# VH-VL binders against Uncharacterized protein C1F7.10: the designs that were tried, part 23

Target 1, 238 residues: Uncharacterized protein C1F7.10, of Schizosaccharomyces pombe (q09921)
Amino acid sequence: MIRILVINPNSTVQMTESVKSVLDDCTPPNVQLEYLTCPPEGPKAIECVSDGVRSAAVLMKYFEDHPPQVDAFLVSCYSDHPLVTTLRETYRKPCTGIMQASILTALSLGRKVSVVTTTKRYEPLLTDGIHAMGISDSVFAGIASTGLAPLELDSKPRAEVDALLARTALRAVNEMGADVICLGCAGMTHMAHVLEKAVGPNIPIIDGTKAGVELLASLVRMNLFTSKQGVYQAVGSD
Below, E stands for the ipSAE of ESMFold2; O stands for the ipSAE of OpenDDE; V2 stands for 0.75 times the mean of E and O plus 0.25 times the DockQ between their complexes.

## First folded at step 12 (VH-VL; framework fv_olinvacimab)

Design G5 (from E1 with light chain K30R; at its last look DockQ between E and O 0.61; V2 from the best seeds 0.00; counts 0 for: pae E 2.7 > 2)
Fold by ESMFold2, look of step 12:
Structure G5 (fold): chain C 238 residues (1-238), chain A 124 residues (1-124), chain B 107 residues (1-107)
Amino acid sequence: as target 1 above (238 residues)
Amino acid sequence: QMQLVQSGAEVKKPGASVKLSCKASGYTFTSYWMHWVRQAPGQRLEWMGEIDPSGGSTYYNEKFKSRVTITVDKSASTAYMELSSLRSEDTAVYYCARGGYDFWSQYLTPFDYWGQGTLVTVSS
Amino acid sequence: NFMLTQPPSVSVSPGKTARITCRGDNIGSRSVHWYQQRPGQAPVLVMYYDSDRPSGIPERFSGSNSGNTATLTISGVEAGDEADYYCQVWDSSTDHVFGTGTKVTVL
């Protein structure tokens, strides 16, 4: 039984429940998912770089006091969150984030990946996070956003929001040159289905949460581990 | 259609407690957080605390943490705020306001709907 | 704790532009929201995430946020814009904080 800890790095329990509702219905055989919400001392949201640092600090303290008994770690935040590298430094067990897993999965399937999201506010940080992985624009088509503010999306009928998401996905394919799409959020199965219907059967749509679980499960099955040569060589609790 | 309807004005003596209500309608109550914000006469708005109705998690402004309790009745779509050990300085209009969390951006939402306010007067 | 300061008042002639500032350390890295409060009434959201306009708020309202200063701008000011205006930020250490408030007077 492969045990994977799915970590919501903010303290908002509803986000953890949203991710769980997606994953519980599609968990691979012989995998058990465990869920952790950042303790209440941590940030309720991660809106800037310093929030991410505070989040990671609270969670690392939590793991000192509650040593995890799992085979792998998934950071469920679509961002360049510092918890990913901090867990790799601390533990030998495999660790990744849903942004990183989605991009790696997409590039094994297509030539040029785009991330589809709703708000344009996230585009600069996501772009920087993807570039920080060493991913160049030769294989990264950019971020495609609906361009609506979050409260505008919330006030509109679902069918209108779905149509705008569909148009955005089609723009990523037809104008930005993407042949594979990553969903730029966690735990939103409905949005994945909207994109799939819009772009048709020849464009893979990657849910980073599911991709992260499958990637980690495969690494554990292959008896692979976080490198302890170089940057991550600090002693970890395995 | 969306409304936050608050309980009526209260007059209290120092040392008493007050419990205010805020009934929500026109949206899914457990999908949003409820905040309490007060305003003393002639002063700025001051956030007191919040509750996530889905799990009952609360966050309080440190200034009020020892005296404020925020609760919900999910079946009635109603939030409550109780303030104990009242002082004359607690004379204010108390508002409930809707907020929450945007799953896509992972940002907190602004306070997009407010109740009408409840005047609490603390005097001898 | 994290603090937001605003000028106490701004006077503006009808048809001119009012600029209401909100100052905080590195406020440009945070999402700034703005509320209008008319006398005797509850606050109303007029701007959020620095520069996004809620439905029903006229295009005369705009916002910006950079460095240590966020600004709500009201162009073509009308008598009905006379109100108190508050900025608001969530900060992970202090939680939700409102600015000191600015009374806009239309003369």
Scores: ipSAE 0.557, ipTM 0.827, lowest interface PAE 2.7, mean pLDDT 90
Fold by OpenDDE, look of step 12:
Structure G5 (fold): chain C 238 residues (1-238), chain A 124 residues (1-124), chain B 107 residues (1-107)
Amino acid sequence: as target 1 above (238 residues)
Amino acid sequence: QMQLVQSGAEVKKPGASVKLSCKASGYTFTSYWMHWVRQAPGQRLEWMGEIDPSGGSTYYNEKFKSRVTITVDKSASTAYMELSSLRSEDTAVYYCARGGYDFWSQYLTPFDYWGQGTLVTVSS
Amino acid sequence: NFMLTQPPSVSVSPGKTARITCRGDNIGSRSVHWYQQRPGQAPVLVMYYDSDRPSGIPERFSGSNSGNTATLTISGVEAGDEADYYCQVWDSSTDHVFGTGTKVTVL
């Protein structure tokens, strides 16, 4: 049994539940998922880099007191969250974020990747995170934002929300030139279906949470580990 | 369709407590966070605290943390705010407002729906 | 503590453009929201996440945020735009913070 710790770097339990609702329905064979919400000392949201740094610090301290007994770590934040790098530095166990997982998966399927998200506010952070992966604009098609208002996914008529999602997906493909689309969130199954229906059968839609679990599981099965030669040469307890 | 209806005006003496209610309708109560914001006469809006009805998690403005308690009755889709040790400077209109988080960005959301407000007057 | 400062008042003629600023240290790194409050009424969200416009808010309203200043812009100002406007951000240390408010007067 492969044990993967899915970490919500926010101290908001509801966010953990959102991720859990996606992954619990599609847990791969021989994989057990455990979930961790950032302790209340951490931020309840991550809206800037400093929030991420604080989150990472709190969680790393938590792990000192509560050594993780898992085979891999998934950081459930669609960003270049510093927790990913700190975990890689501290442990030999494989670690990735859902953004990284989605992008790497996408690059296995196409050569022009777009990320679909909600607000334009999120675009700079996402873009920077993807560039931090060494992904150039020759491969990255950009971020497509739906322009949905906060929590409108629940309050607006479903048909209207779906229409906005569909239009955004089509923009990613037809205008931005994307041949693969990543959901810029801890995805929703319904969202993926809406995008798939909109763009047709030739465009893969990737949920980073699912991709993350699968990638980590594969790494564990291959008995691979985080490199300890270069930037992550510091070794902690496993 | 979505509506927040608050309890009526209150008149209290200094040192007393007041408990206000905010009844939500037209949306799934547990899917959104409920905030309390007050506004003294001629003053700016001031955030007091919030509650996640789904789990009961609360956060308070440090200024009010020792005096404010926010609760919910999920069965009644109602949020409450109790403020104790009332002072004259607590005289204000108190609003409940719906908030939450965006699961895409995981940013906190703005307050998109507001109650009509409840005037609390504290006077000797 | 994190603070948001707004000009106390902005006067504008009908049909002209009003600009309301909200200043805070490195506010560009935070999501800024804007609320309109008419006299005797509850606040109404008019802008979120710097530049996103809620449904029902006219395109005359726009927002920007960079550096130390966020701005709510109201083009083609109408009499009905006369109100108090508040910016708001969330900060991990102070939680939700409102600006000092700006009274927009339509001359």
Scores: ipSAE 0.715, ipTM 0.896, lowest interface PAE 0.9, mean pLDDT 94
ESMFold2 (binder alone), look of step 12: mean pLDDT 90; pTM 0.918

Design G6 (from E1 with heavy chain T109R, light chain S29D; at its last look DockQ between E and O 0.03; V2 from the best seeds 0.00; counts 0 for: pae O 10.6 > 2, placed apart)
Fold by OpenDDE, look of step 12:
Structure G6 (fold): chain C 238 residues (1-238), chain A 124 residues (1-124), chain B 107 residues (1-107)
Amino acid sequence: as target 1 above (238 residues)
Amino acid sequence: QMQLVQSGAEVKKPGASVKLSCKASGYTFTSYWMHWVRQAPGQRLEWMGEIDPSGGSTYYNEKFKSRVTITVDKSASTAYMELSSLRSEDTAVYYCARGGYDFWSQYLRPFDYWGQGTLVTVSS
Amino acid sequence: NFMLTQPPSVSVSPGKTARITCRGDNIGDKSVHWYQQRPGQAPVLVMYYDSDRPSGIPERFSGSNSGNTATLTISGVEAGDEADYYCQVWDSSTDHVFGTGTKVTVL
């Protein structure tokens, strides 16, 4: 049995539940998912780099006190979240974020990838994160934002949220030229069908949470591990 | 082609109610949300509420929620706004406005067409 | 409550550029629409989603939005541009919100 810890770096439990509601219904064979919500010392919703840093610190402290007993880590924040790097530094276990997982998956399916996200504020952050992956604008169509805050995805009327998601998805395709769309927020995991309905059957919609679980499971099955030779080398082992 | 035609001017006493109409033409009535916006003399535009003609969903400005009712008659392609317990401060030009065309996000679209406005005067 | 603040008036000479600002907390994260209202007339949409121009609106009109300020820019101002201009956003707390309005006077 492959054990994957799905980490919500936000301290909002409802976000964890949102992800759980989807993943529990589509867990890969021989995979067991465990879920962790960031302790309340962390941000309710990550909206900037500093939130990510804070979140990572809180969670790493948590792991010191509660050593994880899993085979892999999934960081359920659609960003270049520092927790991904810190986990890779700390453990040999495979670790990825949902953004990274979604992008890699998307590039296996198309050649012009767009990310549909929440607030406009996230656009530069996500862009930088994706560029940090070595992804060029030749295959990256850009970020399309709905204008909603992450927490509003669950608190606002569903019809309103769906409408905005649909519109944004269409913009990604029709205006930005995307042939593949990634959900740019963990909170959007249960909303893939809205985008699918909007853009039609020819545009794959990638859920980074699902993609992450599948990727990590495959890595574990292949007996792969985080490299300990380069950037993630253990401290003092140079 | 697209046009919103509103009912005529109204003169009401304080405490009374007024019901205004907005007849839409030139487009599919149920494909757009209808908004009501008012403007007191020399004042800024003030959003009152909106309705989705297709399903009847309504949202109101909290300021007016207790006094305003927005409805539609789909067969007549007409939206209505009733404001009760009228006060002198309710003296204003009332506009209906269509949300801009967007099949998916009508709720948040801009107001691309406006009625000519209806003056409501509340005086004792 | 979310509020949008505009300068009460902007004066500009014909042929010059008028800039109308709309300020709101993190308004850059929102989509801003702009309406023109000539005296005695109903408002007309002149800009939506920050910088999209409706059909029939001249290219002289442009929009931007970042930080705490959205701006409607009217280049080559004409006499017919004299009007009140309102910004508008949707906010989760207040729904649709209009700015305080700016009277543009062409000198």
Scores: ipSAE 0.005, ipTM 0.516, lowest interface PAE 10.6, mean pLDDT 90
Fold by ESMFold2, look of step 12:
Structure G6 (fold): chain C 238 residues (1-238), chain A 124 residues (1-124), chain B 107 residues (1-107)
Amino acid sequence: as target 1 above (238 residues)
Amino acid sequence: QMQLVQSGAEVKKPGASVKLSCKASGYTFTSYWMHWVRQAPGQRLEWMGEIDPSGGSTYYNEKFKSRVTITVDKSASTAYMELSSLRSEDTAVYYCARGGYDFWSQYLRPFDYWGQGTLVTVSS
Amino acid sequence: NFMLTQPPSVSVSPGKTARITCRGDNIGDKSVHWYQQRPGQAPVLVMYYDSDRPSGIPERFSGSNSGNTATLTISGVEAGDEADYYCQVWDSSTDHVFGTGTKVTVL
């Protein structure tokens, strides 16, 4: 049985429950998922770089006190979260994040990937995170968002939000040149269905949470591990 | 249509406690967090704490943590704030305000609706 | 602890522009929200996430945030804009923080 720890790096329990809701219906055979929410002393949200650093520090302290008994780690935050690299430095076991897993999966399937998300506030941070993976604009079509403010999205009927998401996905394909789409918002089961209906059967839509679980399971089955030569070499103690 | 209706004014002696209520209507109570914010006469607004009604998780401002308790009654769509060991400097208007985690932005929400406020006077 | 400082008051003539500043270290990295509190009333959200306007707030309200300063701008000031204005952020180390408040006087 392959055990994967799915980590919500903020302390908001509702986010963990949303991710669990997506994964409970599609867990692969011979995989058991365990879920962790960042302890309460960690940030309730990840809104800037320093929040991510604080989140990672709290979680690494938690792991010192509660050594994880799992085969792989999934960081369930659609961002360039520093917990991914700190876990790789600390453990041999495979570790990735849902942003990274979605992009790697997309580039196995299409030539030019776009991330579809809801609000414009994501665009600079997600763009920076994807470029930090060494992904150039030759294969990255950019971020497409609805452009609406968050409270506007809250106040609109679901059908109107769905129509905006559909138009955003079509813009990613028809105007930005994407032939594969990644979901840029964790925990929204409904969003994948809306995008699939909008762009039709020739465009893959990738849920980073599902992609992350499958990628990690495959790495464990292949007996692969986090490199311990160079940057991820474990820090020693005597 | 949306309303946060707070309990009436209170007069208390130092050392007593007070429990205020905030009844929500016009939205799904468990989908948003409830915050408590106070304002002493002529002073700035001051956040006291919050509760997520769906799971009962609370977070408190360190200044009040030893004296404040925030609870909910989900069936009544009502949040409560109890402040114990009252002092004269606790004389203030106490507001409830709606906030929470915004899944769209993945940022914390602003306080977009406020109750009318409850004056608590601590005499002596 | 993260702190937000505002000028205590701003006086502005009707029809002119009021600018209310909110200073904090690296506040440009935070999401800034603004509340209007008219005399004897509860606060009302007038700006959020730096520059987003809630429904029902007129276009003459605008916001900006960069570096160490966030600004709420009210153009075409009217008598009804006379109120106290507070900025607010969430900071992961200090939690929710309100500014010192600015009294806008229309004269």
Scores: ipSAE 0.693, ipTM 0.879, lowest interface PAE 1.8, mean pLDDT 91
ESMFold2 (binder alone), look of step 12: mean pLDDT 93; pTM 0.948

## First folded at step 14 (VH-VL; framework fv_olinvacimab)

Design H1 (from G1 with heavy chain Q106M; at its last look DockQ between E and O 0.50; V2 from the best seeds 0.00; counts 0 for: pae O 3.3 > 2)
Fold by OpenDDE, look of step 14:
Structure H1 (fold): chain C 238 residues (1-238), chain A 124 residues (1-124), chain B 107 residues (1-107)
Amino acid sequence: as target 1 above (238 residues)
Amino acid sequence: QMQLVQSGAEVKKPGASVKLSCKASGYTFTSYWMHWVRQAPGQRLEWMGEIDPSGGSTYYNEKFKSRVTITVDKSASTAYMELSSLRSEDTAVYYCARGGWDFWSMYLTPFDYWGQGTLVTVSS
Amino acid sequence: NFMLTQPPSVSVSPGKTARITCRGDNIGSKSVHWYQQRPGQAPVLVMYYDSDRPSGIPERFSGSNSGNTATLTISGVEAGDEADYYCQVWDSSTDHVFGTGTKVTVL
């Protein structure tokens, strides 16, 4: 049995439940998922880089007091979250974030990858994170966002929101040249369906949470581990 | 038409406790967090705490943590705020306000709806 | 603790433009919301996420946020705009924080 710890770096339990709802019905064979919500000392939500740093610190402290008993770590935040790097530095166990997992999966399926998200706020950060992976603009089509404000998502008719999502997905394909789309959020199954319907059957839509679990499971099955030479080398071993 | 309707004015002695209510209507009660904010006469708005009605998670302003308790009755779509060990400085208008987390945008939401406020007067 | 500082008062003539500032360390990296509070009334959201207007708020209201200062701008000020205005942010260390408030007086 492969044990994967799915970490919500936010201290909001409801977010964990959202992710759980996505993964409960699609857990791979011989895989057991465990879920961890960031302790209440961490931020309720990650809205900036400093929130991510704080979140990572709180969780790393937590792991000192509660050593993880798992085979791999999934960081359930669609971003270049610092917890991914710190876990890779600290443990030999495979670790990835849902953003990274989605991108790597996408590159296995196409040649031009776009990320579709709801708001524009994180476009620069996501772009920077993807570039930090060593992904060039030759294969990264960019971030496509709906431009909807948060209150508009709630107040606007569902049909209108879905239409905007569909248009955004089509923009990613027809304007940005994407042949694969990553969903730039966690736990939004409905969004994936809207995108799939809009772009047609030839464009894969990737959920990073699902992709992350599958990727980590495969790494564990292959008996692979985080490199301990280079950036993730153990302290004192240089 | 979303509304937050709060309980009536309260007059309390120092050392007593007060429990205020806020009844929500017009939206799914468990989909948004409920906040409590107070305002002393002529003073700024002051955030006291919040609750996630779906799971019961609470967060408090450190200033009030030892004296405030926020709860909900989901069946009644009502949030409560109890403040104990009342002092004269607690004399204020207390507001409930809807906010919380929007999972579509992945953002914390502003306080887009407010109750009418409840005056609590603490005097000997 | 994270703090938000506003000027205590802003006076403006009808038809002119009022600018209300909200200062905080690196506030530009946060989402700023603004509330209007008329005398004897509950606060009303008039701007959120720096520059987004809720339904019903006239386009005379606009917002910006950069560096250490967020600004609520009210063009073509009307008598009904006389109120207290509060900025607000969420901070990981202090949770929700309101500004000190600005009284806008229409002369």
Scores: ipSAE 0.041, ipTM 0.636, lowest interface PAE 3.3, mean pLDDT 91
Fold by ESMFold2, look of step 14:
Structure H1 (fold): chain C 238 residues (1-238), chain A 124 residues (1-124), chain B 107 residues (1-107)
Amino acid sequence: as target 1 above (238 residues)
Amino acid sequence: QMQLVQSGAEVKKPGASVKLSCKASGYTFTSYWMHWVRQAPGQRLEWMGEIDPSGGSTYYNEKFKSRVTITVDKSASTAYMELSSLRSEDTAVYYCARGGWDFWSMYLTPFDYWGQGTLVTVSS
Amino acid sequence: NFMLTQPPSVSVSPGKTARITCRGDNIGSKSVHWYQQRPGQAPVLVMYYDSDRPSGIPERFSGSNSGNTATLTISGVEAGDEADYYCQVWDSSTDHVFGTGTKVTVL
């Protein structure tokens, strides 16, 4: 049984429950998911670089006091969250984030990836995080944002929301040159379906949360581990 | 039809407490956060605190943390704010406002709907 | 503590452009929201996430945010735009913060 710890790096429990609701119906065989919410002293959301640093510090202290008994770690934040690299320094076990997993999966399938997301506010930090992975614009088409607030997603007629998502996905493909699309957070089955219908059967749509779980499970099954040669060697070791 | 209906105006003496209510209708009460924001006459808006009705988790502005308590009654779709040890500078209009978070980015949302406000006057 | 400062007032002639600034240290790293408050009324959301316009707000309202300054821009100003305007952010150390407010007067 492969045990994967799914970490919500903010302190908002309801956000953890939202991720759990997505993953409960699609957990792969022989995988058990465990969920952790950042302790209350951490930030309730991650909206800038300093929020990520604060949440990682709180979580690493928590792991010192509560050593995890799992086979892999998934950081459930669609960002360049520093917890990913900090966990890699600390543990041999595989660790990734949902952003990283979505991009790696997409580049196994297509030549030029775009991320579809809702708010434009998210785009600068997300773009910077993708570039920090060493992903160049030769394979990254950019971020396509709908600009919808979450209450607009809940309150507008479904047809109007679907039309906006469809137009955004078509812009990513037809104007930005993407041949594979990542959902810019945890996706809903409906939303992935809307994008699939809009762009046609030849464009893969990647959910980073599902991709992260599957990637980590595959690494564990291959008996692979986080490198302990070089930069992921523990801090302060010889 | 979304509505946030607040309790009526209050007149209080210094040192007393006040408990205001905000009844929500037209949406699922536990799916959104409730905030309390006040405005003294001619002054800016001040955020006082918030509650997630689903689990009862609260966050408070440090300025008010020792004197403010925010609660909910889920069965009545109602949020409450109690402010104790009232002073004359607590004379203000007190608003409830709806917010939450975006499940895509996990960013916090703006205050997209507001109650009508409740005037609290603190005088001797 | 994270603080937001706005000019106390701006005056603008009908049909012209009003620019309302909101200053904070590195506010460009924050999501900025804007509220319109008419006399005796509750605030109304007019801009969010820096530059996203809520349903029902006319396109002549726009927003920007970079460095230490966020700006709400109202082009083609009408008499009905006369109100107080507040910026707002969430900051993980200070929580929700409102600006000092700007009274827009249409002369």
Scores: ipSAE 0.601, ipTM 0.848, lowest interface PAE 2.2, mean pLDDT 90
ESMFold2 (binder alone), look of step 14: mean pLDDT 91; pTM 0.936

